# Designs tried in a protein design chat: VH-VL binders against TATA-box-binding protein (tbp). Part 21

Target 1, 182 residues: TATA-box-binding protein (tbp), of Cenarchaeum symbiosum (o74045)
Amino acid sequence: MLDPRTRPRVVNVVSTSDLVQRVSAKKMAAMPCCMYDEAVYGGRCGYIKTPGMQGRVTVFISGKMISVGARSVRASFGQLHEARLHLVRNGAAGDCKIRPVVRNIVATVDAGRNVPIDRISSRMPGAVYDPGSFPGMILKGLDSCSFLVFASGKMVIAGAKSPDELRRSSFDLLTRLNNAGA
Below, E stands for the ipSAE of ESMFold2; O stands for the ipSAE of ESMFold2 at other seeds; V2 stands for 0.75 times the mean of E and O plus 0.25 times the DockQ between their complexes.

## First folded at step 10 (VH-VL; framework fv_disitamab)

Design y6 (from x1 with light chain D28S N31D; at its last fold request DockQ between E and O 0.89; V2 from the best seeds 0.00; counts 0 for: pae E 2.8 > 2)
Fold by ESMFold2 at other seeds, look of step 12:
Structure y6 (fold): chain C 182 residues (1-182), chain A 117 residues (1-117), chain B 105 residues (1-105)
Amino acid sequence: as target 1 above (182 residues)
Amino acid sequence: EVQLVQSGAEVKKPGATVKISCKVSGYTFEDYYIHWVQQAPGKGLEWMGRVDPESGETWYNQKFKDKATITADKSTDTAYMELSSLRSEDTAVYFCARWEYYDFDYWGQGTLVTVSS
Amino acid sequence: DIQMTQSPSSVSASVGDRVTITCKASQSIDDYVAWYQQKPGKAPKLLIYYASSLQSGVPSRFSGSGSGTDFTLTISSLQPEDFATYYCQQFYRLTFGGGTKVEIK
């Protein structure tokens, strides 16, 4: 019996924000902690990585920003706020406020044992399991979440828009697995 | 309960090397960066560098790039900082700290390194 | 290249006094400033994050305020255990202020 209160481990948070202004390519090319090369990706974006960032921030010339690789929402939003400040302090953008939005939280759960997905998938409505195509069982969860469950007992939860949604979805997943005979 | 426990005080001669350990418990080691901070006697706090325990990737304050080597061992949940070519001005307390983005929420107790001939 | 200037460098105060410590950034920064308490022979301890949010387990006599360039830490009624050095820290460039030593008279 799986413990439905097992905490998922967040491995990636994607968040976005918009500076609502164009960003100076010339300034990005010259500033520290920023990789910008006009020959790469048509010169449409630069990449900011500072000592505090777990991942990086992609900054588009349009002013759109994408934070990837952070291991919490706090860090993901922090990367966007730090990138904004870095751009402003180096003259690549004018002073502004941003309102970060979580786009995706990916987390893992490890059952610590095998899960008989070949046997239980038929007892779970909406489950997709075709081991010839993909070794994991695919489930739709609550709201925006989806689940991958592998026979090894490793599981992936993706698509959550908040830590609360992630926790509810994890509880739902583990409960449904238990009810199916996991 | 989150804890960072550092190795004990060291007395070294100029030119020597010291390796300070920082063992963590109460959380998943790979999820947070570990930073190192120097506090010289009677002085304030100065950031030295950090490691990502997941990948081993490091970043150093340029002042300390020739002095410090920071590593992490996932098998023992322990970060290390090695100080080389020690000089008397390296005498300080060295802290490890967990980065919670924006701030350091948990600190090790500090390791005094004394460099004297 | 952003400097944090704390003032005063030290203060002597009596138990029960209101103590205010300031931290000024050389250039405007976001409100993401932290305050730490370091007692003699101990590691720093986080008191305040986001300029004004009180860390769990920290007595309510501590408070923080400010934005932009000017930030303050206030101890509303100084207690004997508050003898310590206090540091501000800004998240951008991982920079600490020089510290303020609070001495109990």
Scores: ipSAE 0.645, ipTM 0.854, lowest interface PAE 1.6, mean pLDDT 91
Fold by ESMFold2, look of step 12:
Structure y6 (fold): chain C 182 residues (1-182), chain A 117 residues (1-117), chain B 105 residues (1-105)
Amino acid sequence: as target 1 above (182 residues)
Amino acid sequence: EVQLVQSGAEVKKPGATVKISCKVSGYTFEDYYIHWVQQAPGKGLEWMGRVDPESGETWYNQKFKDKATITADKSTDTAYMELSSLRSEDTAVYFCARWEYYDFDYWGQGTLVTVSS
Amino acid sequence: DIQMTQSPSSVSASVGDRVTITCKASQSIDDYVAWYQQKPGKAPKLLIYYASSLQSGVPSRFSGSGSGTDFTLTISSLQPEDFATYYCQQFYRLTFGGGTKVEIK
């Protein structure tokens, strides 16, 4: 049997914030650690990557920012705060406060063994399994989460908006798989 | 318990190369960057560079970009730093440290490299 | 780039004394400052993060304060194990202060 307390491994956190001001394209083009090209994406955004960032921050001229590629909420929010400081220090934005918001947490769980999704999918209400179209079984989880379960025992949890929601959804997934005969 | 265990002290001649190891345990190696910090005798701490153990991507302090080569081997949960063309001013203790985005929460015990003659 | 200026460079103190160490950033960095303790021959140990948050396992006699440009580490009642060198650090461009050695008087 699967251990429902198995900790999911976070592989990506998406978070957003808003500077509530326009960002200077000219300053972004000139500053370090920023990829901005007026000919790319119509000049609508730049990308900030610093030595401390696991992922990167997309900065839109409108002042919207998106943090991707971080492996924790702390790092995801840290990327947004660092991008804000970098923009302000280089004169691309005026001083401001931001309120980062988690949009999506993607995590993996490994059962450590094969899971008979071809056998158990019919016993799980709401499961979608069509191996001709997609090799994994698709399930809806708690709140905003969804699950992908592969015959190899690899699983993906997506759509969580907090670490607690992720933990609860992982427990729910593994319990439901056990009850279905996994 | 999170641990970073470094290789032992080295004595080298000028012009030589040294490779320092930093073996990690107690967490998933790929999830955190490993940074390297130099401390010359009687001096403070200076950041050298870092590696992403997941991708192998590196970033160097410009001061050390021609001196240090940082790598990670996720099959052994070990980060490495190679110092080339050693000079007497490279004599220092070298630390590896785990990056917890705003700060370094765990450090290796340090590796003294002495460049003599 | 943002410079971290740490003062004093050393302080002589007795067990039981209150010790205050300061760190000044050349430009505002909000509260993204960490403090480390380093004993001779040992690695640095994280004490304080976010300027004022105490790291797990660190005695409550250590405290941090400040925001913007001025940051302070305080040891409320110095103990024998607190004689060490203390460093501040900011996350932007990964810069350390010059250190403060706390010595027995």
Scores: ipSAE 0.633, ipTM 0.853, lowest interface PAE 1.6, mean pLDDT 91
ESMFold2, look of step 10: ipSAE 0.523; ipTM 0.827
ESMFold2 (binder alone), look of step 10: mean pLDDT 90; pTM 0.905
ESMFold2 at other seeds, look of step 10: ipSAE 0.634; ipTM 0.848
ESMFold2, look of step 11: ipSAE 0.587; ipTM 0.840
ESMFold2 (binder alone), look of step 11: mean pLDDT 90; pTM 0.910
ESMFold2 at other seeds, look of step 11: ipSAE 0.595; ipTM 0.839
ESMFold2 (binder alone), look of step 12: mean pLDDT 90; pTM 0.909
ESMFold2, look of step 13: ipSAE 0.521; ipTM 0.823
ESMFold2 (binder alone), look of step 13: mean pLDDT 90; pTM 0.908
ESMFold2 at other seeds, look of step 13: ipSAE 0.567; ipTM 0.836
ESMFold2, look of step 14: ipSAE 0.539; ipTM 0.823
ESMFold2 (binder alone), look of step 14: mean pLDDT 90; pTM 0.909
ESMFold2 at other seeds, look of step 14: ipSAE 0.542; ipTM 0.825
ESMFold2, fold request of step 15: ipSAE 0.467, 0.383, 0.206; ipTM 0.803, 0.772, 0.726
ESMFold2 (binder alone), fold request of step 15: mean pLDDT 90, 90, 90; pTM 0.910, 0.911, 0.908
ESMFold2 at other seeds, fold request of step 15: ipSAE 0.462, 0.457, 0.485; ipTM 0.801, 0.800, 0.800

## First folded at step 11 (VH-VL; framework fv_disitamab)

Design z1 (from y6 with heavy chain T58K, light chain Q27E; at its last look DockQ between E and O 0.92; V2 from the best seeds 0.66)
Fold by ESMFold2, look of step 11:
Structure z1 (fold): chain C 182 residues (1-182), chain A 117 residues (1-117), chain B 105 residues (1-105)
Amino acid sequence: as target 1 above (182 residues)
Amino acid sequence: EVQLVQSGAEVKKPGATVKISCKVSGYTFEDYYIHWVQQAPGKGLEWMGRVDPESGEKWYNQKFKDKATITADKSTDTAYMELSSLRSEDTAVYFCARWEYYDFDYWGQGTLVTVSS
Amino acid sequence: DIQMTQSPSSVSASVGDRVTITCKASESIDDYVAWYQQKPGKAPKLLIYYASSLQSGVPSRFSGSGSGTDFTLTISSLQPEDFATYYCQQFYRLTFGGGTKVEIK
């Protein structure tokens, strides 16, 4: 039997914030650690990556920002705060405060063994398993979460909006798999 | 229990090379960057560079770009820093540290490298 | 880049004294400052993050304050084990202050 308290491993956090002001394209094009090219995406955004960032921050001319690629909420929010400082220091934006919001947490769970998804999918209401189209079993979870379960025992949880939601969703997934005969 | 354990002290001649190891345990190595920090005798702390153990991506402080080579081996959960063309000015304690965005929450015990003839 | 100017460079104090160490950033860094304690022959140890948040296991006699450019580490009642050098650090561009050596008289 699977342990429902197995801790999910966060692999990506997407978060957003808004500077509530326009950002200078000219300044972004000139500052270090920033890629801005008018030929890319119509010149609507630049990309900031610094030595501390696991991923990057997309900065739109409108002032909206998206943090991707961080492996924790703390790091995801940190990327947004660092991007804000970088923009202000280089004159691309005026001093301001931001309120980051988590948009998506993706995590993995590893059963450490094979899971017979071809057999148990028929015992799980709402499960979608069509190996000709996609090798994993797809399940809906709590609130905004979805699950992918692969025969290898690797699993993906996506759509969580908080670490607490992620933990509860992981527990729910593993419990449902056990009840189906995993 | 999170631990970063570094290789032992080294005594080297000018012009030599040294490779310092930093083995981690108690967490998933690939999830956090490993940074390296120099502390010359009687001096403060200076950031040297870092590696992403997941991808092998590296970033160096420009001061150390031609001195240090930082790598990670995720099969052994070990980060490395190699210092080349050693000079007496490279005599220092070298620390590895785990980056917990904003700060370094865990540090290796340090490796003293002494360069003299 | 952003300089972290730490003062004083050293302090001589008695057990029980209040000790205050300051760190000044050349530009605003909000409250993204960490403080470390380093005892002789040891690695630095994280005390304070986010300028004022106490790291787990750190005695409550340590406190941090400040925002923007001016930051303070306070030891409310100095203990013999607090003899050490203290460093501030900002996460943007990964820079450290010059250190403050606290010596017990």
Scores: ipSAE 0.594, ipTM 0.846, lowest interface PAE 1.9, mean pLDDT 91
Fold by ESMFold2 at other seeds, look of step 11:
Parts: structure tokens; sequence; C-alpha cells
Structure z1 (fold): chain C 182 residues (1-182), chain A 117 residues (1-117), chain B 105 residues (1-105)
């Protein structure tokens, strides 16, 4: 019997924001902690990585920004705010405020034991298990979430838009596995 | 409960090397950066550098890049800082601290390194 | 680099006094300032983050304010355990202020 209150471990958060202004490609190419590569999207974006960032921030000349690689929502939003400050301080953008939005949270859950996905997949509506193509069982969850469940008992939850949605989806996943005889 | 526990005080002669440990508990080591901070006697706090325990990626304050080597060992949940070619001005308390993206929410107790002839 | 200038460097005060400590950044850092308390021989402890948000377990007599370049830490009624050195810190370049020592008068 799996513990439905097992806390998921966040491994990646994608968040976005918009500076609502163009960003100077010339200034991005010249500033520290920024890589600007003409071969990427025809030079339409640069990448900011500072000492505090777990991941990095993609900055498009349109003013849109994408934070990837952070291991919490706080860090993901922090990367966007730091990128904004970095751009403004180096003259690549005018002073502005941003309102970050979570786009995707990926988290893991470990059952601490094997899960018999080969037997329970037929008892779970909508489950996809084709071990010749992918070693895990694929499930659709609540709202925007998807689940991957491996025989080892390791699981992945993707598509959550908030920590609360992630917690709710984790509880749902583990409850459904218990009901299927996991 | 989050804890960062550092190795004990050390007395060294000029020219020596010291390696300070910082063992973490109460959280997943790989999820947070570990930073190192120097506090010379009677002085304030100065950031030295940090490591990503997940990847081993490092970043140094330019002042310390030739003095300090920062590492992490995922198998023991321990970060390390090695100080080389010690001089009297390296006498200080050295702290490890957990980075919570805007601030340092947990600190080690500090390790006094004394360099004297 | 962004400099953090703390004022004053030292304050002599009595139990019950209101103590105000100022930290000024050389350039705007929005509200991304933290405040720490450090007692002799101890590690710093986080008091305030985001300029004004109180860390869990910190007494309500501590408060922070400010945005942009000017930040203030206030102790509304000084207690015996509050005699310590206080540091501000900004996240952008991981820079600390010089510290303010609060001493018994």
Amino acid sequence: as target 1 above (182 residues)
Amino acid sequence: EVQLVQSGAEVKKPGATVKISCKVSGYTFEDYYIHWVQQAPGKGLEWMGRVDPESGEKWYNQKFKDKATITADKSTDTAYMELSSLRSEDTAVYFCARWEYYDFDYWGQGTLVTVSS
Amino acid sequence: DIQMTQSPSSVSASVGDRVTITCKASESIDDYVAWYQQKPGKAPKLLIYYASSLQSGVPSRFSGSGSGTDFTLTISSLQPEDFATYYCQQFYRLTFGGGTKVEIK
C-alpha cells in the first residue's frame, strides 16, 4: 500500500515572463553572463546564466523570457527576476516589472518498492504500457498532468502549473495505483 | 530539520593547505547550491564562491579563484572548500550556507582557520 | 559591482529602545534584500527577506522596509538577546553590507 501523502520532489520548473518591449541583441552579445548565438533561431534569443541560477533564462528579442532548469518555483521566478535586472543594468532593456507564470512543473515520486505495472496497467483506464517502445506506464492525470510509472516504483509527474496542483496530482496518482492493486 | 555541520577549527603555518567540510542533512543535497563566505577577524562577510551539488558546477568570486577550490560529494552529502598557499591574511572564520535563491536561509556553524608562524 | 552601504557602523542602545539600521545600494536592486543577525562566535541567522518579509520564527519586533536603493531594518523595542551585529545582503552579486553592531549603552 503506497502512501498517497508521499511528497513529490520537484526536479524542473519552466516559467515564463514578458518584458513587453524589445531587447537589444547587440547589448546581449556584449554583456557578461550571457551567450548570444546567431545560429539559434536566427539570432532571435540569448541565454543568461549567473552564479545564483540552477538553470538558465532564454531571452528573446521580442522581450519574452523562458526560465528552465530550476528545482523550485521560487528559484524559477528568481531566475526571471534576476535576468530582468541583468538586462536593465546592462542597457539591453528599459526598466520594467515582470509577472512570472509557471508553465510546467516536473517532479518525481518514489514508491520505495517495485510496482507491478505489467499486471495493473490493464486495470487502469487510459493507461498506455508498451515496454517494447517505452519501459514505463503512461497515465493521464487531473487537469494538465501526466504520469509515468516505472516497474522500479519510480514515478514522474509532469504538467503541473502550481505546487498545489502537483500535490493534488501526486495524491491522485498514488491513490489510483493503490486501487489498481499496486 | 535542515543542518549544515562544518569540520572543526584548524591552525596552519604559512604555505600550508586546509580542507574544510560541510555536511548537510534534513534536505536533498542536490536541490540547493552551497556557498562559502569568509569573515576575517573583526570584519564583515564576503562571498567566496559556490557549487551546484547536482552537477559539480562551480563559480568563484574573482578575489578567491586562485585561493579556493570548492567541491561537492553527492555520495556523502558533503561540500568541501580547500584553501591553498595559506597566508596570515587568510586567518578567518569560513561559513558554508544554503542558497534559497534570494538569501541564505541556513548556515554552517563556521570553521576558524588560523594561519601563524 | 553593486555596493551595499550600512549605517551606522555601530549603535549604543538600551533595552526597550527603538533601533533603526539603514542599508543603501549603489544601484537599484528592487526589493531583493535580506537581513541577518549574527551573535559573537555564531553563524548569521536570516531575519528578513524581500526587504520586508519576516522569516518564520523571527519575533514581530523586527521589521524591514524599502525598495530600490534604500532599505531599513527596525527593532521596535530592543531586547537583551538582540545585541548583535546585523548585515544586509543583496542577491544580484551576493554582496553584504559592512554590518551594524548593536551594543549595550
Scores: ipSAE 0.561, ipTM 0.830, lowest interface PAE 2.0, mean pLDDT 90
ESMFold2 (binder alone), look of step 11: mean pLDDT 90; pTM 0.912

Design z2 (from y6 with heavy chain D52N, light chain S53D; at its last look DockQ between E and O 0.84; V2 from the best seeds 0.00; counts 0 for: pae E 9.1 > 2)
Fold by ESMFold2 at other seeds, look of step 11:
Structure z2 (fold): chain C 182 residues (1-182), chain A 117 residues (1-117), chain B 105 residues (1-105)
Amino acid sequence: as target 1 above (182 residues)
Amino acid sequence: EVQLVQSGAEVKKPGATVKISCKVSGYTFEDYYIHWVQQAPGKGLEWMGRVNPESGETWYNQKFKDKATITADKSTDTAYMELSSLRSEDTAVYFCARWEYYDFDYWGQGTLVTVSS
Amino acid sequence: DIQMTQSPSSVSASVGDRVTITCKASQSIDDYVAWYQQKPGKAPKLLIYYASDLQSGVPSRFSGSGSGTDFTLTISSLQPEDFATYYCQQFYRLTFGGGTKVEIK
């Protein structure tokens, strides 16, 4: 029987924030750790990656920012805060506060053994398993989450908006698999 | 569930070397930097350096650059700090801590290194 | 480098007292301050990050405030388990304040 309390491992967090002001393209082009190319997206954004970032932050001239590639919500929010600070210190934006929001958490769960998805998929309402098209079983979970379950016992949870939602969805997934005979 | 378990206390003579281990559990070792912090007797906390367990890359406080060598072993989920050419001034508790991007959310229990003349 | 000046270095207080601890940064550090509690012989414990956000499991009697250069940690009603040393920390160069020891009066 699978352990429903197996902790999912976060592999990517997408979060956003808004500086609520325009950002100077001229100043971004001159900033260290910033890649800005006028030929890309009509010059509407730059990318900030400092040595401390796990991922990167996209900064739009409108003041909107997107953090990707962080492996925790705190790190994802930290990237947005660091990007804000970097922009303010270099004069590309005025002093401001931001309120980061999680948009998507992707995590993996490893059962540590094979899961008989070919046998149990018919016992799980709403499961999609078409191995000729995709090798994994696709399930819908709590709220906005979705699950991919592979015969190897590797699983992916996507669409969570918080660590609590992710944990509840992981528990739900593993419990449903157990009930179906995994 | 997250735990950082350090090796036990050490008593060393001046000039010796000590290697402190920090074994992690409850999370993926490679996903978080491990930092080391010194606390001399009756004193505050002082950052020494860090390692990225994924790449092995290290950064040091210049004060400790010639004293400490920090490493990580992905196969055993263990970070190490080696202190060389020990002097009585190196007597301290040494902590490992997990870096949650802008703060330390989990700490090892500390390792007392005593350098006796 | 950014220095963190923490005050007072110690405070003697009774259960139920309001205790305020301050940190002053030598340069603006916006809201990138963390606060830690350390009991004798134990590792530090994170209380507050980003100047004012409580870490999970930390009692609501702890609060943090400030931005720029001046930051405070407040214990609204001191409890027996709160007698400890408190440290502030800034993110930029991982500098800790000198500590504030909260002792029973």
Scores: ipSAE 0.011, ipTM 0.565, lowest interface PAE 8.9, mean pLDDT 87
Fold by ESMFold2, look of step 11:
Structure z2 (fold): chain C 182 residues (1-182), chain A 117 residues (1-117), chain B 105 residues (1-105)
Amino acid sequence: as target 1 above (182 residues)
Amino acid sequence: EVQLVQSGAEVKKPGATVKISCKVSGYTFEDYYIHWVQQAPGKGLEWMGRVNPESGETWYNQKFKDKATITADKSTDTAYMELSSLRSEDTAVYFCARWEYYDFDYWGQGTLVTVSS
Amino acid sequence: DIQMTQSPSSVSASVGDRVTITCKASQSIDDYVAWYQQKPGKAPKLLIYYASDLQSGVPSRFSGSGSGTDFTLTISSLQPEDFATYYCQQFYRLTFGGGTKVEIK
């Protein structure tokens, strides 16, 4: 049997926040660790990547920000907070507070062994498995999560909005696989 | 369980070299920076430097740049710190710690290095 | 460099007391403060991050507050296991405060 307590490995977190103010394009173009190009995307955004960031933060002139490439929620929120500070310190935005929001967590799970997806896919409601088209089994969670399960035992969970939802979804996925005969 | 397990205590003479290991388990080694922190006897905590285990890139506190060499070995999930030309003021407990972007969420148990004649 | 000035250096307190520890940053760091607990012979343990967010498994008697340059850690009702040294830490230059030892009165 698969271990339902197998810890998923987070590979990407997308989070957003809003400065609730417009951001100076002129200041972004001049500040360090920021790439801004008026010819790209109509000049509507720039990108902040400091030396310590795992990923980067997209900053829109509207004041909206998107953090990508972090491997934890805390790091993703940290990137947004650091981007805010960088903008404020360089005069591109006025002092403000932000409330970061998780939009998507993508994680992998490795069962450590093969999973007989040929045998069990018909026993799992809503599962899609067509090996002539795609080698993995596609399965939906009850919430916004989706799952990919491969015969090798490698799995992908996408769409989680919190670490708790990710943990519950991983446990539920592995339990459902066990109940189907994995 | 996330664990950082350090090598055991060392007693060294002045001028010697010591290499402290920090083996991690319970998470993917490449995903988090490993930092090193010195605590001299009866003193507070002082940051020494860090390594990105994915790339091998390092950053040092200027105070320690000529004393410490920090490395990571992805094949064994182990970070190392080497201290050279040891002197009595290098006597301290040395911690490795996992960096969760702005803070240290998991720490090794510490390695006491004693430098005496 | 951002310096963290931690006060007091020591607090003598009894079980059940409210204890407040202060860190002052030499320039505004705006919520980027963590707090650690360290017992003798042990590694530090993270209590609070982003000035006020409790780390998983930390009892609710611990709280953090502050912004800008002034940050506090509060223990609302001191327990026997809380006698320890507490450190603040800021992300810029990864500087720790000098520590506050909470001792039995």
Scores: ipSAE 0.006, ipTM 0.588, lowest interface PAE 9.1, mean pLDDT 87
ESMFold2 (binder alone), look of step 11: mean pLDDT 90; pTM 0.909

Design z3 (from y6 with light chain R93K; at its last look DockQ between E and O 0.87; V2 from the best seeds 0.00; counts 0 for: pae E 2.5 > 2)
Fold by ESMFold2 at other seeds, look of step 11:
Structure z3 (fold): chain C 182 residues (1-182), chain A 117 residues (1-117), chain B 105 residues (1-105)
Amino acid sequence: as target 1 above (182 residues)
Amino acid sequence: EVQLVQSGAEVKKPGATVKISCKVSGYTFEDYYIHWVQQAPGKGLEWMGRVDPESGETWYNQKFKDKATITADKSTDTAYMELSSLRSEDTAVYFCARWEYYDFDYWGQGTLVTVSS
Amino acid sequence: DIQMTQSPSSVSASVGDRVTITCKASQSIDDYVAWYQQKPGKAPKLLIYYASSLQSGVPSRFSGSGSGTDFTLTISSLQPEDFATYYCQQFYKLTFGGGTKVEIK
């Protein structure tokens, strides 16, 4: 049997925040660690990546910011806070506070063995398995989570809005797989 | 428990090359950046650069971009830093450290590199 | 160009003394400051993160405070094992303060 307490490994966190002010395109184009190109996305945003960031922060002229590519909520929020400081330090935005919000956590779980998704998918209500279109079994989870389960035993959990939701969803997934005969 | 274990002290002549290793254990190597920090004798700490062990992507402090080459081998959970064209001014203790975004929560024990004729 | 200015550069103190070390940023950095202890011949050790949060396993005689530009590390009753050099660090541009050496008086 699969261990329902197997810790999911976070591979991407998306978080957002809002500077509640416009950001200077001219300053973004001139500052270090920032890529701004008027030909990209209509000139609406720039991208900040510093040495400490695992991913990057998209900064919209409107003041909206999106953090992607971080491997923890702590790092995802850290990217937004660092981007804010970077913009303020370089004169692209006025001093402000932000309140980051988690939008999506993607994590993996590895069963360490094959999972017979072709056999058990018919025993799991709501499961979608069409190997001609996609090799994995798609399953709806708790709250906003979705599951992808592959025959190799690799699994993906997406759509969690918090680490706690992720842990509960992982437990739910593995329990449901066990009950279906995995 | 989390550990970063570095290779032992080295004595080198000017112009030589040294490669320092940093073996990690107690966590998933690919999940955290590994940074390198120089401490010259009797001096403070200076950031040199870092590597993403997942992708191999690097970033260097401009002061060290022509001195250091940082790599990671995820098959052995080991980061490396190679210092080339060694000079007496490169005599220092070199640390690897795990980046927990806002701070360095775990450090290697340090590797003394001495450059003398 | 956010500078981290650490003071004093050294302090002589006796066991039992209260020791305060300061770190000033040239511009506000909220509370994203860490403090490290480094004993002779050893690696730095994280003591405080987020300006005031105590790292696991660190004695409660250590405390941090401050926000914005002014940050302090306090040792409420100095012990023999606390004679070391202390560094502040801010996460932006991976910058360390110059260090404060705490020595036996």
Scores: ipSAE 0.584, ipTM 0.838, lowest interface PAE 2.0, mean pLDDT 90
Fold by ESMFold2, look of step 11:
Parts: sequence; structure tokens; C-alpha cells
Structure z3 (fold): chain C 182 residues (1-182), chain A 117 residues (1-117), chain B 105 residues (1-105)
Amino acid sequence: as target 1 above (182 residues)
Amino acid sequence: EVQLVQSGAEVKKPGATVKISCKVSGYTFEDYYIHWVQQAPGKGLEWMGRVDPESGETWYNQKFKDKATITADKSTDTAYMELSSLRSEDTAVYFCARWEYYDFDYWGQGTLVTVSS
Amino acid sequence: DIQMTQSPSSVSASVGDRVTITCKASQSIDDYVAWYQQKPGKAPKLLIYYASSLQSGVPSRFSGSGSGTDFTLTISSLQPEDFATYYCQQFYKLTFGGGTKVEIK
């Protein structure tokens, strides 16, 4: 049997915040650690990446910000706070506070062994498995998470809004696989 | 238990090259950046640069850009820093450290590099 | 660049004393400051993050405060094992203060 306590490994966290003010395009174009060009993407946004960031922060002229590529919620929120400080330091935005919000957590789970998805998919309500189209089994359930399960035992969990939701979803996924005969 | 274990002390002549290793254990190497910090004798801490072990992407403090080359080998869970064209002012303890966003939560024990004639 | 100016450079103190160390940022930052303890021949050890949050396993006699430009590390009752050098660090541009050596009087 699969160990339902297997810890998921977070590979991407998406979080957002709002500066509630417009951001100077000219200042972003001049800032270090920022890529902005009005000829690219209609000048709607710039991309901030500093030495400490695992991913990057997209900063829209409207003041909306999106953090992607961080491997934890702590780092994802940290990227937004650092981007805000960077914008303020360089005069691209006025001093303000932000309230980051998690939008999506993507994680992997490795069962450490093969999972017989061709055998068990018919025993799992709502499972989608069409190996001619996609090699993995797709699961959905009562929570907002989606699961991908591969015969190798590698799995992907997406759609979690918190670390607690991710942990519960991982436990639920592995338990459902066990009950189906994995 | 998270550990960062560095290679031992080195004594080098001016103009030589040294390569310091930092082997990690107790966590998934690819999940955290590894940074390098210099501490000259009797002096404070100075950030040198970092590597993303997953992609190999690096970023350097401009002061050290032509001195240091930072790499990672995810097959051995080891980060490296190579210092080239060594001079006496490069004599220092060099630390690797794990970046936990905002702070460095785990550090290697340090590697003393002494550059003398 | 944001510079961190740490003061004093050294403090002579006795066991039981209250010791206060400050860091000043050259420009306003949030509360994203860390404090480290370093004993001779050893690596730095994280004490405080987010200016005031205590790292797991660190004694409660250590505390941090501040936001903006002024940050403080306080040891409420100095113990023999607390004689060390202390560094502040800000996460924006990864810079450290110059250090404060706490010495036995």
C-alpha cells in the first residue's frame, strides 16, 4: 500500500497582490532587475527578478502583481514584498502596503513504486484515463484540487490554495488510490 | 537533519585557482538556492552570489563577478565555488548557506582559503 | 543599494546585563531583517527573522524589534554563551551589517 503521509513537494506557488496605484513604466524600464519594454506585450507589464527570487514577479501598470515560480508560500509572498520594496526604492510606485493571496499551489508526490492506473481507473469514479491521448490518469473530487497520476508512481497535485489544503489533498489522493487497489 | 558540509581548508599561491565544495543533505537539493558568503579575517560577512541547483542559473555580486564561478551538481547534491587568479586579499573564510527567503537558515562550516607567497 | 549600519561596533558587558544592538538601513525597508550570532571559528546562526520572530530553538532572552529604518536586537539577561559577534541582514539585495562584538567585561 501507498503511504498516505508521503509529503508532497511544492514546485510552484502563484500568489497575487495589488499596489492599488499605477506603476511608472519609465521607472520600470530604468530599474535594475526589471525587464520592461513598451514594444513587448503592449507595455502592460514588467518582470522583476532579483538575486533572492526563485521565480519572478510580473508587475502590471495598473498596480496588480503576480508572483510565480517560488517553491513555497513563504518565498512566493517574499517575492511580492521584495518587488514592492524594489518599486518604491526606484520611484516606480509610492509607499504602500500589500496583502498577498495564494492563488495556486502545484506539488508533486512520488509513490516510490509503480501504480497500476490501467487496472484501477475503472474503479475510481470520475477518473479519466485515455493512454492514446495522455499517459496519465486524471482525477477530480470534492475539493478544488486536480490530480495527475502516472504509471511510474509520479503524481501531480494542482489547485491547492494553502499548504493545509495541499496536505489533506495528498492524503486523500493516496488513500483513494489504495482503496482502488493500487 | 539539514547539513551543508564544505571541503577543507586550502593554502594557495597567488595566481592559483581553488574550488570549494558544499555538499547538502537532509532536504531536496533542488528546492533551495545555495548562496556563498565571504568573511575576510577580522571582518564581517559579504554576499558573493548564488546558484539555483535545479537550473544551474547563477547571480553574482558585481564585486565578485570576475573572481568567482558558482555551480551546482544535482547528481551529487553538491554546490561549488571556484575562485580564480587568487591574490592575498582573497584570503578569507568562505561559507555556503541555504536561502529560506528573507534569511539564511542553514550554513556550511566554512572553508578557510589562505593565499600566500 | 540599501546599506545596513550596525552599532555599536563592540559592547563590553557582564553576565546578567541587558544588551542592545542596532541596525539602521540607509533607506526605508519593511520588517524583513534577520539577526545572526557568530562565535569564533563557527558559522553564523540565525536568531531572529522578520525583525522580531524568534527562530526555533533560540532562547526567549533574545528579542528583535523595529521596522522601516531602525532595527534592534536585545539580549534581556546576558549569559556566558552569548559572548559572540552579532550581524543584521536585510533580504533586499542580501546585505549584512558590519557586526557587533559582545565581549565579557
Scores: ipSAE 0.498, ipTM 0.812, lowest interface PAE 2.5, mean pLDDT 90
ESMFold2 (binder alone), look of step 11: mean pLDDT 90; pTM 0.908

